# VH-VL binders against o04291r164to392, part 4

Target 1, 229 residues: o04291r164to392
Amino acid sequence: DANNPAGLLSIAEEALAEFLSKATGTAVDWVQMIGMKPGPDSIGIVAISRNCSGIAARACGLVSLEPMKVAEILKDRPSWLRDCRSVDTLSVIPAGNGGTIELIYTQMYAPTTLAAARDFWTLRYSTCLEDGSYVVCERSLTSATGGPTGPPSSNFVRAEMKPSGFLIRPCDGGGSILHIVDHVDLDAWSVPEVMRPLYESSKILAQKMTVAALRHVRQIAQETSGEVQ

## First folded at step 6 (VH-VL)

Design s32
Fold by ESMFold2 at other seeds, look of step 7:
Structure s32 (fold): chain C 229 residues (1-229), chain A 120 residues (1-120), chain B 113 residues (1-113)
Amino acid sequence: as target 1 above (229 residues)
Amino acid sequence: QVQLVQSGAEVKKPGASVKVSCKGSGYTFTSYYMYWVRQAPGQGLEWIGYINPNSGGTTYNQKFKDRATMTVDKSISTAYMELSRLRSDDTAVYYCTRSGSESPHYMDVWGQGTLVTVSS
Amino acid sequence: DIVMTQSPDSLAVSLGERATINCKSSQSVLYSSNNKNYLTWYQQKPGQPPKLLIYWASTRESGVPDRFSGSGSGTDFTLTISSLQAEDVAVYHCQQYYSLPLTFGQGTKLEIK
């Protein structure tokens, strides 16, 4: 309910737990993408889902920026996600421990005129963990989860974001280890059969979202380093 | 011309219910939130709730949650708000109003208002 | 709940002079992540419904005369009418949309002296 912050916090804490089990554990059957093995010059380690509901991708890499700065950059999805048309924060709820809950409406561009573009109605929870890590996790709000009703989507297909987000661990000596999980259900059966691979491919998800996010934050880190000699 | 046209004034007894209608025209009815707001005589504005006219999903101000019911009929581009167990302090002008864009919670088009008078 | 408090409750100003209306929120309605103030001003002329004037604290709605301006940030906001005209006789309301429930100020009645 809009006037029950305990209910929204409960949804947020469940999303956090589910996200962490994906980011650092085995909640998704992860398969490492071939040809992107770890190395000193690589962007990081990338994996995609096998046999899960929806599609998912995970990445892990080093970034020479502080955790809060990384979070700030990645929360601004239009700045790095090519297909993101808009992100609107409709409500902001302070949570305990200095955390923040946002209710967010996101619109995406469509790759085809034969199917409606996707949009998302989500709860995004930002907080600091006991070990000093910073987390930003996000999941769709639906009639099943509860919470305030989302915007109309007559021109969009409402897609589902399953618990997803960023785990940003500070490194000894500076910088951060960034873990990214994207897990979505794009409602692939609502598009013509020939176009369905665009909406069911965890590899395409990884390329368009997960890897793009990691590249973007690393590029900004390089720009910051270039200003210091 | 975007327009919201509401049903006419109502006089009710305490304990009764009232159902106000709001017909939208000149825009895609199912693409914008619909809000209900009231204004008691000489008083400020008070938000009752909003409805997603595409899905029928609702969100209520907790103050009204157990007495207010919002619905839509998409086929005639009409929203409804029903307030039950009326009391004298429910006397007010009731407005329907539409979101200023597809997502933010500010309101750009208002109906003309429906006066509901609750008296014995 | 975020309480919105307007001042003064009523104001009389001569034609052509400046009118200033204040709105204070019980907590900040500025969201640091997008640097936006979730505040709206409405004009309500006698016998009419409210009409949108300003959103995001300072952005004029299309068709609103440039004599209307909004300013302020965080908890303190101001609506200014730089040169009052007879048609500006109305009650002015502020509203926050930072969090639910949506809440309005009590209104400020503006009259010509």
Scores: ipSAE 0.609, ipTM 0.846, lowest interface PAE 2.2, mean pLDDT 89
Fold by ESMFold2, look of step 7:
Structure s32 (fold): chain C 229 residues (1-229), chain A 120 residues (1-120), chain B 113 residues (1-113)
Amino acid sequence: as target 1 above (229 residues)
Amino acid sequence: QVQLVQSGAEVKKPGASVKVSCKGSGYTFTSYYMYWVRQAPGQGLEWIGYINPNSGGTTYNQKFKDRATMTVDKSISTAYMELSRLRSDDTAVYYCTRSGSESPHYMDVWGQGTLVTVSS
Amino acid sequence: DIVMTQSPDSLAVSLGERATINCKSSQSVLYSSNNKNYLTWYQQKPGQPPKLLIYWASTRESGVPDRFSGSGSGTDFTLTISSLQAEDVAVYHCQQYYSLPLTFGQGTKLEIK
């Protein structure tokens, strides 16, 4: 049964495998973002999807924080994702390898008054890999995946998160290499045509979410780098 | 103002089925989980499962998954729980209860209960 | 499954005196990431359904008198009624919502001495 610990772990392990194949492999046809970007200077390698279901973005960069600290910061989505209204952990399931499975309800602000806000019902899996890397991956729970039913969404459009997350590898000499994948389907066809680019552009996803996450953790790393006493 | 009103008491023979109804009023029925909980005479409370009244999706306590069926009729704001293959130890008061108004983690409004008696 | 064990099974307390009810979980219901205890207390008066008193271990539900308080963390929790009133005669239940299945304590019957 999919709502017992073994069934949830199976969903989590599958999400992890799919996430890793996107983060470090070619599971998505990635195109590096070349050309002008809004905001600060380049902060790493950023890519967007071509010819995949939904929209996806990937980033990779160096950060001067240990992997666990990076994970802690990024799991607190309301602190860095401007449109995130709330993250609510409804259930916590320990995994056999010292990892943790969370069942999470997330609400987003709408970027416009012309379309309903989105929400997400997801499984988030946090674990340490054998090579010392830390991973936080996440995917929507649906009737197709199994698992406990999510909360009602009468004021929201339920969006889908495909396997996404953070892979945080320790560097020799300190710091971490951070890999980020965001892969979502925001149900763009449920909004007026003039607004659809906000909901189906991988470039906008990268700017609003993937790059924002990397920028945020690098900013915190800069702010915590002080003189040794 | 928020109210859950359940169907009346039932007396059943072993092997029969019972279907308890729960009508919600004073709130948006489809915006909250609906839980089912029972209490045998002189005993504690036991969770049966919950339903998302908007989607119809269900989650059952494994103890009941092969005998309990939860459904909803959104048009009349009513939830149902059916328990089949009744035994004498299924004699209990059956409650519907909705999720908390600030968060779906706990139960804040309870129905009056439906006594189901299973006797020879 | 998280087992919830209450003590005592019953107690008798004089009007105006303090009543204390304990609840112990077989594993911690404190989640370190949000620092919240996933625990509720319900009051069930004779012939009535349960009524929510306290959630998150220590937060009183709206309309619950100040004489009711919840405390504790992790595995050990306490419901305290600082000055017992006649209308407080009830069975009190704790319940965890940390993980499925949702589970309740066996209940504690409170009487007037």
Scores: ipSAE 0.577, ipTM 0.829, lowest interface PAE 2.4, mean pLDDT 89

## First folded at step 7 (VH-VL)

Design d4
Fold by ESMFold2 at other seeds, look of step 9:
Structure d4 (fold): chain C 229 residues (1-229), chain A 120 residues (1-120), chain B 113 residues (1-113)
Amino acid sequence: as target 1 above (229 residues)
Amino acid sequence: QVQLVQSGAEVKKPGASVKVSCKGSGYTFTSYYMYWVRQAPGQGLEWIGYINPNSGGTTYNQKFKDRATMTVDKSISTAYMELSRLRSDDTAVYYCTRSGSEKPHYMDVWGQGTLVTVSS
Amino acid sequence: DIVMTQSPDSLAVSLGERATINCKSSQSVLYSSNNKNYLTWYQQKPGQPPKLLIYWASTRESGVPDRFSGSGSGTDFTLTISSLQAEDVAVYHCQQYYSLPLTFGQGTKLEIK
C-alpha cells in the first residue's frame, strides 16, 4: 500500500528514475534556449521542453559549493523562488537506505489577480547515489500515485509536479556540477484564455524557476568567497 | 464559535457496526483536515485516520484500515466514521477533531466525544 | 511506528509547586532541514475532550497561560507547569506528527498532593 513506508519508497524510486532520465537523458525533447547572453557569469546550459505533457525546463552549471550545501540551499525554496509563498514539510519518512522522504505542501503566489494561485502536494526524496552524487527529486502525490491525502486546497488550484529536482555531482578539486529539472502542469485550462500562455510557457518556467535556482546558488557561492577575502 | 458536535452514545453487540457523526460549524468545513481519535476507558488516545473534507480523500492508521470508513457530506458540514466488526476492545470514546491549521497534523478543536460500548 | 512514552504515569504536586512531565520518542522527531520538533502537548480534564496546549514542542496555543511551557528536542521533551493551579488537574498527552501513523503518549495524570 502506497500509504505505508514501502509504498512511499516505491513512488520515490520511480520519481528518481524518471527525474534522472530527464536530467541526463532524452526523456524530454529538450531545446536549448537561444539568445542567452554569453559572458563571465554564464549561467550554464539551459533547455526548455518541446512537445511534452505539461511544461519543463532543465539547466546544468558549475557551482563552487560542495554538494550538500547546494542541496541545503535549493531545498529551501522560499529563499530563492520569488513566487513561492510557503513550503511546509508535513511528514518525514526515513527511506531505510540512508535517504529521506518528505511529504510537502507548497503554496505559490499568483502572477495575476485573474487566476487563483497554485499549490502542490508532493513527495520529495533525497538520497546519495553510489557514485557519490547527491539527488533531491520531487513529484506530486495524486489519486493515480496513491499515498497520504494532502491538505484541502482552499483558494488554490492544485497543480501537478511531474518528477523534477536536482542532481549534484562533486567535481575534482571542489565544487559541484548541478543539474536541475522542473516539470509541471499548472492546470492552464482553469484560467481565462488570455492568461493561459503564462501557465503553458516552458520559457517562463525556465526564467522564473530553473534559471533562478541556478543563479541563486552561484550568487551564494560568490558571496561566500567574498566573505573570506 | 468554532465547534464540532457529535452524535450520541451507542451500545452495540460484537460483530455489529457503528457510525458516528460530527457536524462542524463556525468555520469553513472544507478548509481543514478532519481527524478521528479514540480513547478506551482509562487509556490513552489512538489515532484512527483523517479525511480531506474537500476531496473526500482519506488516510487511515493501518490498524483500522480494513474496518474503518470515513466519509463526509459537505452539504451539511458533517463527517462520519463507521467502524465495522466491532469487538469488546473497541469500547471507547470516539472523537472527531479538526487540524490546527490547513497544514500541520495537530488538532485544535475537538468534538465532545461519542461513547461506543460493545457488550458481549 | 514512532512510540511515544511518557513519564511518570501519574504525578502528585502541591499547589504552587512546579510540575514536570516527560515524553520520549522512539526516534527523533526533529527534522534537521527545517529545525522543527514535530511534537504537541494536550491537556485533558476529567470528562472533557483534549485541549491543545503546545505545538512545535515549545509554541503555546493562543489563550494558554504562561505557566505552561514546552521544552526539549529530538527524542526528549518536557512539559512544565511553573506554579500548579487547582484547575490544572488533568491528564496530559504528548503527540508526534513527524511520521504517520500519528501517535500519542500513554498520558500522565497530574493531581494535587
Scores: ipSAE 0.646, ipTM 0.855, lowest interface PAE 1.9, mean pLDDT 89
Fold by ESMFold2 at other seeds, look of step 7:
Structure d4 (fold): chain C 229 residues (1-229), chain A 120 residues (1-120), chain B 113 residues (1-113)
Amino acid sequence: as target 1 above (229 residues)
Amino acid sequence: QVQLVQSGAEVKKPGASVKVSCKGSGYTFTSYYMYWVRQAPGQGLEWIGYINPNSGGTTYNQKFKDRATMTVDKSISTAYMELSRLRSDDTAVYYCTRSGSEKPHYMDVWGQGTLVTVSS
Amino acid sequence: DIVMTQSPDSLAVSLGERATINCKSSQSVLYSSNNKNYLTWYQQKPGQPPKLLIYWASTRESGVPDRFSGSGSGTDFTLTISSLQAEDVAVYHCQQYYSLPLTFGQGTKLEIK
């Protein structure tokens, strides 16, 4: 049964495979975002989904921090994701390969008073690959996946996170190449029609979440290099 | 006043089933996990499982998975736990209890307990 | 499964004296990423259900007297009652919530000498 550690690892391994196929492959029909780069300072390559289930965004960029440090920063979602109200780790399960499985409950602020805020019940899998890359991937747990039942959400709409996360590859000479994928279904149909585009736009997802994450770690990297202003 | 009130004591024979009820009041019933925990006479506490009363989703301790069934009736703010194929070592006080406000897996309000005695 | 072991099984302490109850987990219940110990203490008076005293190893629940304190980290935890009152006669249980299944210590019976 998926409620035991072996079942949870199976869910985690499938999430990892799906995430990698999106991050480094063509599992999603990606379209590069034009005009998202800040002026003269390029943050990296940003793409959004076309014709996929839900909405998705990805980014790839260089960060002058070691992979484990990047992972540590990005796992602390409230510190960089403006709409993130809270993250609670309810269970921690060691994976046999030195990785870690977390069962986490995340609450988001709503961008408008006309729709209920979203929350997430997810499995997050962190592991180190043989090449020294570090991966943090995450997906919703639902009745279809199995696993422990999540907290009641009487004041929230339970959204779905499809396999998403961070792939952090070490670079020669230090630093990392960071790949980010965000893929969600925010249940846009539960929102009044006038507000629905806010919940169905992969461009808004990229701006609020994917680009924000990359920008945040790059900013910290500059501060740790001694360029504190 | 937040309160959990359980059904009365039961005496059963081995092989029978028992269904314990737990009525919540003074709070939003569907906003908190509901847990079931038992305590054999003179023994420690043992977790049976929990239910999300909003969705009806359940999570069981593997020890009880094949014999315990947790359900909820939201319309009357009542949770149920049924234990089948009873044995003499199932004699215990059965508690319902709800999660704390931070929604981790610890319990802040407990029912008064239901004594279930299994005797041949 | 994480096994929780309490010591002693029973103790008697004079009114106004200090009582100390220990709880050891078979695995660490400290999660380094959030720096929290997933450990709770309950008080169970004779004939009553358990009552929450302390969660996150050291955080006192609202309404619990300040003579109750929790300490420790990782695998070793302590509940301390600084000045025992007559109303503190109870069985005390520790519980971990780091991983499922949720597990409790066997309990420590505290009596007045």
Scores: ipSAE 0.730, ipTM 0.879, lowest interface PAE 1.3, mean pLDDT 90
Fold by ESMFold2, look of step 9:
Structure d4 (fold): chain C 229 residues (1-229), chain A 120 residues (1-120), chain B 113 residues (1-113)
Amino acid sequence: as target 1 above (229 residues)
Amino acid sequence: QVQLVQSGAEVKKPGASVKVSCKGSGYTFTSYYMYWVRQAPGQGLEWIGYINPNSGGTTYNQKFKDRATMTVDKSISTAYMELSRLRSDDTAVYYCTRSGSEKPHYMDVWGQGTLVTVSS
Amino acid sequence: DIVMTQSPDSLAVSLGERATINCKSSQSVLYSSNNKNYLTWYQQKPGQPPKLLIYWASTRESGVPDRFSGSGSGTDFTLTISSLQAEDVAVYHCQQYYSLPLTFGQGTKLEIK
């Protein structure tokens, strides 16, 4: 009954719970990324996974933008994720609790002509928590999860997104604390051995996706404060 | 030329089943959603469901979930829709149609339609 | 379910004149996050299957003449034929694809006056 709105909400709430346990807890064995510098001038704290299925990265940083603005920017994945070719919202379902469920098809560029590009079929759930935090979490829909069937594509390898997303906590006095988790399985077995680091490295995931998102939002925040153009 | 060709008209009694076929040509069959839509005489269009011909995954309008079964045979680029426990109000033209790409749920190519008449 | 209601049910317009067909949805089909209206228009000539004219409320499908245009946002949409031709005699349907189930308007029959 997962095609029913109640079934989709169940998938969404479970994805939310799993995402939060990664973002604010130890559901993933996190190792702080070597080469990151703590301090007021740093982009934030970045960690990568150890001993988990797939690969994962998280980041936490301060941004001088309100939570809703941060969410708006990050939901527009092509604007900040270099390898993102397209994001298409195929269906929009209001959740019974005031949140929004999207069914999303995402295509990525491949970093090489030697392996097929990846695509994703996901449920994305946006909601506001009681403490005023805003959450956007996302996970793949598969035959195992249920939900509406995703689009066919013979030109892409369907990758899996495990519960991932961003948690945006408002700060007293303005601005937000942004937590980001990316957790994916890119099907590294399907690529030649020489290219597997691009598909199995949590460090590369952090650099290309997790850190890129945080850097992008922080740059927009700086540009809107003290605009010089 | 992209084309969807459906099986011929059917006459059935209440309680029977009907299976309509839809053969796609001129495009990569497994790269596009296939939809089934019906139109009762003098009425508007009603969506039945869609199938991903690559995976065989289906999504049904809940109104039809109990009675409709969509399948594909990708070796012959053919989709099927079977409707069981037919009633007189199932009399309609049944269309197969595909999406405009691998993208959202609007339909760019339609079959010629299959009239199914259900009468006692 | 999102109910799609068209008006008028039938319309007669002289050759070369403007025809206007309306479609209303029972809830908004505009998604603010991508700023897109999830609405299509189809043309169905007598004895033929529907043909896609317009998607995303205002984008013409390839091969559709410039005289067809779509407008509107949210819950209220309009299909306009700027200079009616004889071959435009058809039933026109709107369809939303914002949420499942996919739903269509009841159709508007356009005739030459």
Scores: ipSAE 0.671, ipTM 0.855, lowest interface PAE 1.7, mean pLDDT 89
Fold by ESMFold2, look of step 8:
Structure d4 (fold): chain C 229 residues (1-229), chain A 120 residues (1-120), chain B 113 residues (1-113)
Amino acid sequence: as target 1 above (229 residues)
Amino acid sequence: QVQLVQSGAEVKKPGASVKVSCKGSGYTFTSYYMYWVRQAPGQGLEWIGYINPNSGGTTYNQKFKDRATMTVDKSISTAYMELSRLRSDDTAVYYCTRSGSEKPHYMDVWGQGTLVTVSS
Amino acid sequence: DIVMTQSPDSLAVSLGERATINCKSSQSVLYSSNNKNYLTWYQQKPGQPPKLLIYWASTRESGVPDRFSGSGSGTDFTLTISSLQAEDVAVYHCQQYYSLPLTFGQGTKLEIK
């Protein structure tokens, strides 16, 4: 049953597999963003989706923090995602393999008064891979996936998060390589046509969410110079 | 003055079913989870399940999933819990209760309770 | 399932004195990522439904007197009534909401000595 630990783990492992194929592979048709290129002051490499369901963005960059610390920072979405109103972890389930499953309710601020704000009901799965990498992946729970029912959304439009998250690889000399995938469907068709570009743009998604996450972790790493906690 | 008002006591035979109602008032009914919890005489509290009154989505304690059915009628702000194939050990007070104003799974407003007695 | 065990099953305390009720969970209900204990205390007076007292282990619900306090972390929790009053006669329940199914302690009956 999808409400028990084994069913939730199955959903989590499917999300992990799909996330990894996006983060390190070609599951999404990625196009590098113009004007984002490597350099001494560059935050990393950023790409956006072409010809996919919903909108997606990916980033990859170096951070001078160990993987678990990076994961801890990024799990606290209100601290770095400006449009995030709230994040509530409603349930925590040990995965039985050393990983952790969270059931999370997230509310966002709306960019316009002409459309209702979005919220998300998601499963977030954190685990360590065989190569020493740490992964935090996340996807919406819906009637199609199964799982516990999410909280009421009477003042929000329930958006869909497709398998997304963070892959954090340790570096030989210290620090980490951070891969980020954001893949969402914000239900743009429920929004007046004049406002739809705000909800259909992979570039806006990249700038407001994907790049913001990478920038935030790098900023904390700089402020933590000389210390590893 | 948030209130949950439940239907009256029921006496049932083993094998029958019972349907308890719970009417919410003084708040936006569709904005909060609704839980069902029972308490057998002289015993502790036992969670049955919860329902999202906006979507109608349900989550059951596995112990009850084959016998319990939770529903809502949004037009009259009323939740229902039906328990089928009753046994004598189902004798209990059944409570409806609402999630707190924060989203975690704790319960801040309780109905007065509905005594269901199952006897031969 | 997370089993919640309360102690004692009952106690009698003199008016104005301190009452202490313990609750132990079979596994930790502290989530390290948010540093919160997913534990709630309810008060159930005779013939009445439960009433919320404390959530997140130590946060008092609005309108709950400051003589009620919750403490503890992880697996061991305590409800303390610093100066017992007559209206505090009740059964007290702890409940975890860390994971499903939601589970309650068996209750602790508090009486005036």
Scores: ipSAE 0.670, ipTM 0.859, lowest interface PAE 1.7, mean pLDDT 90

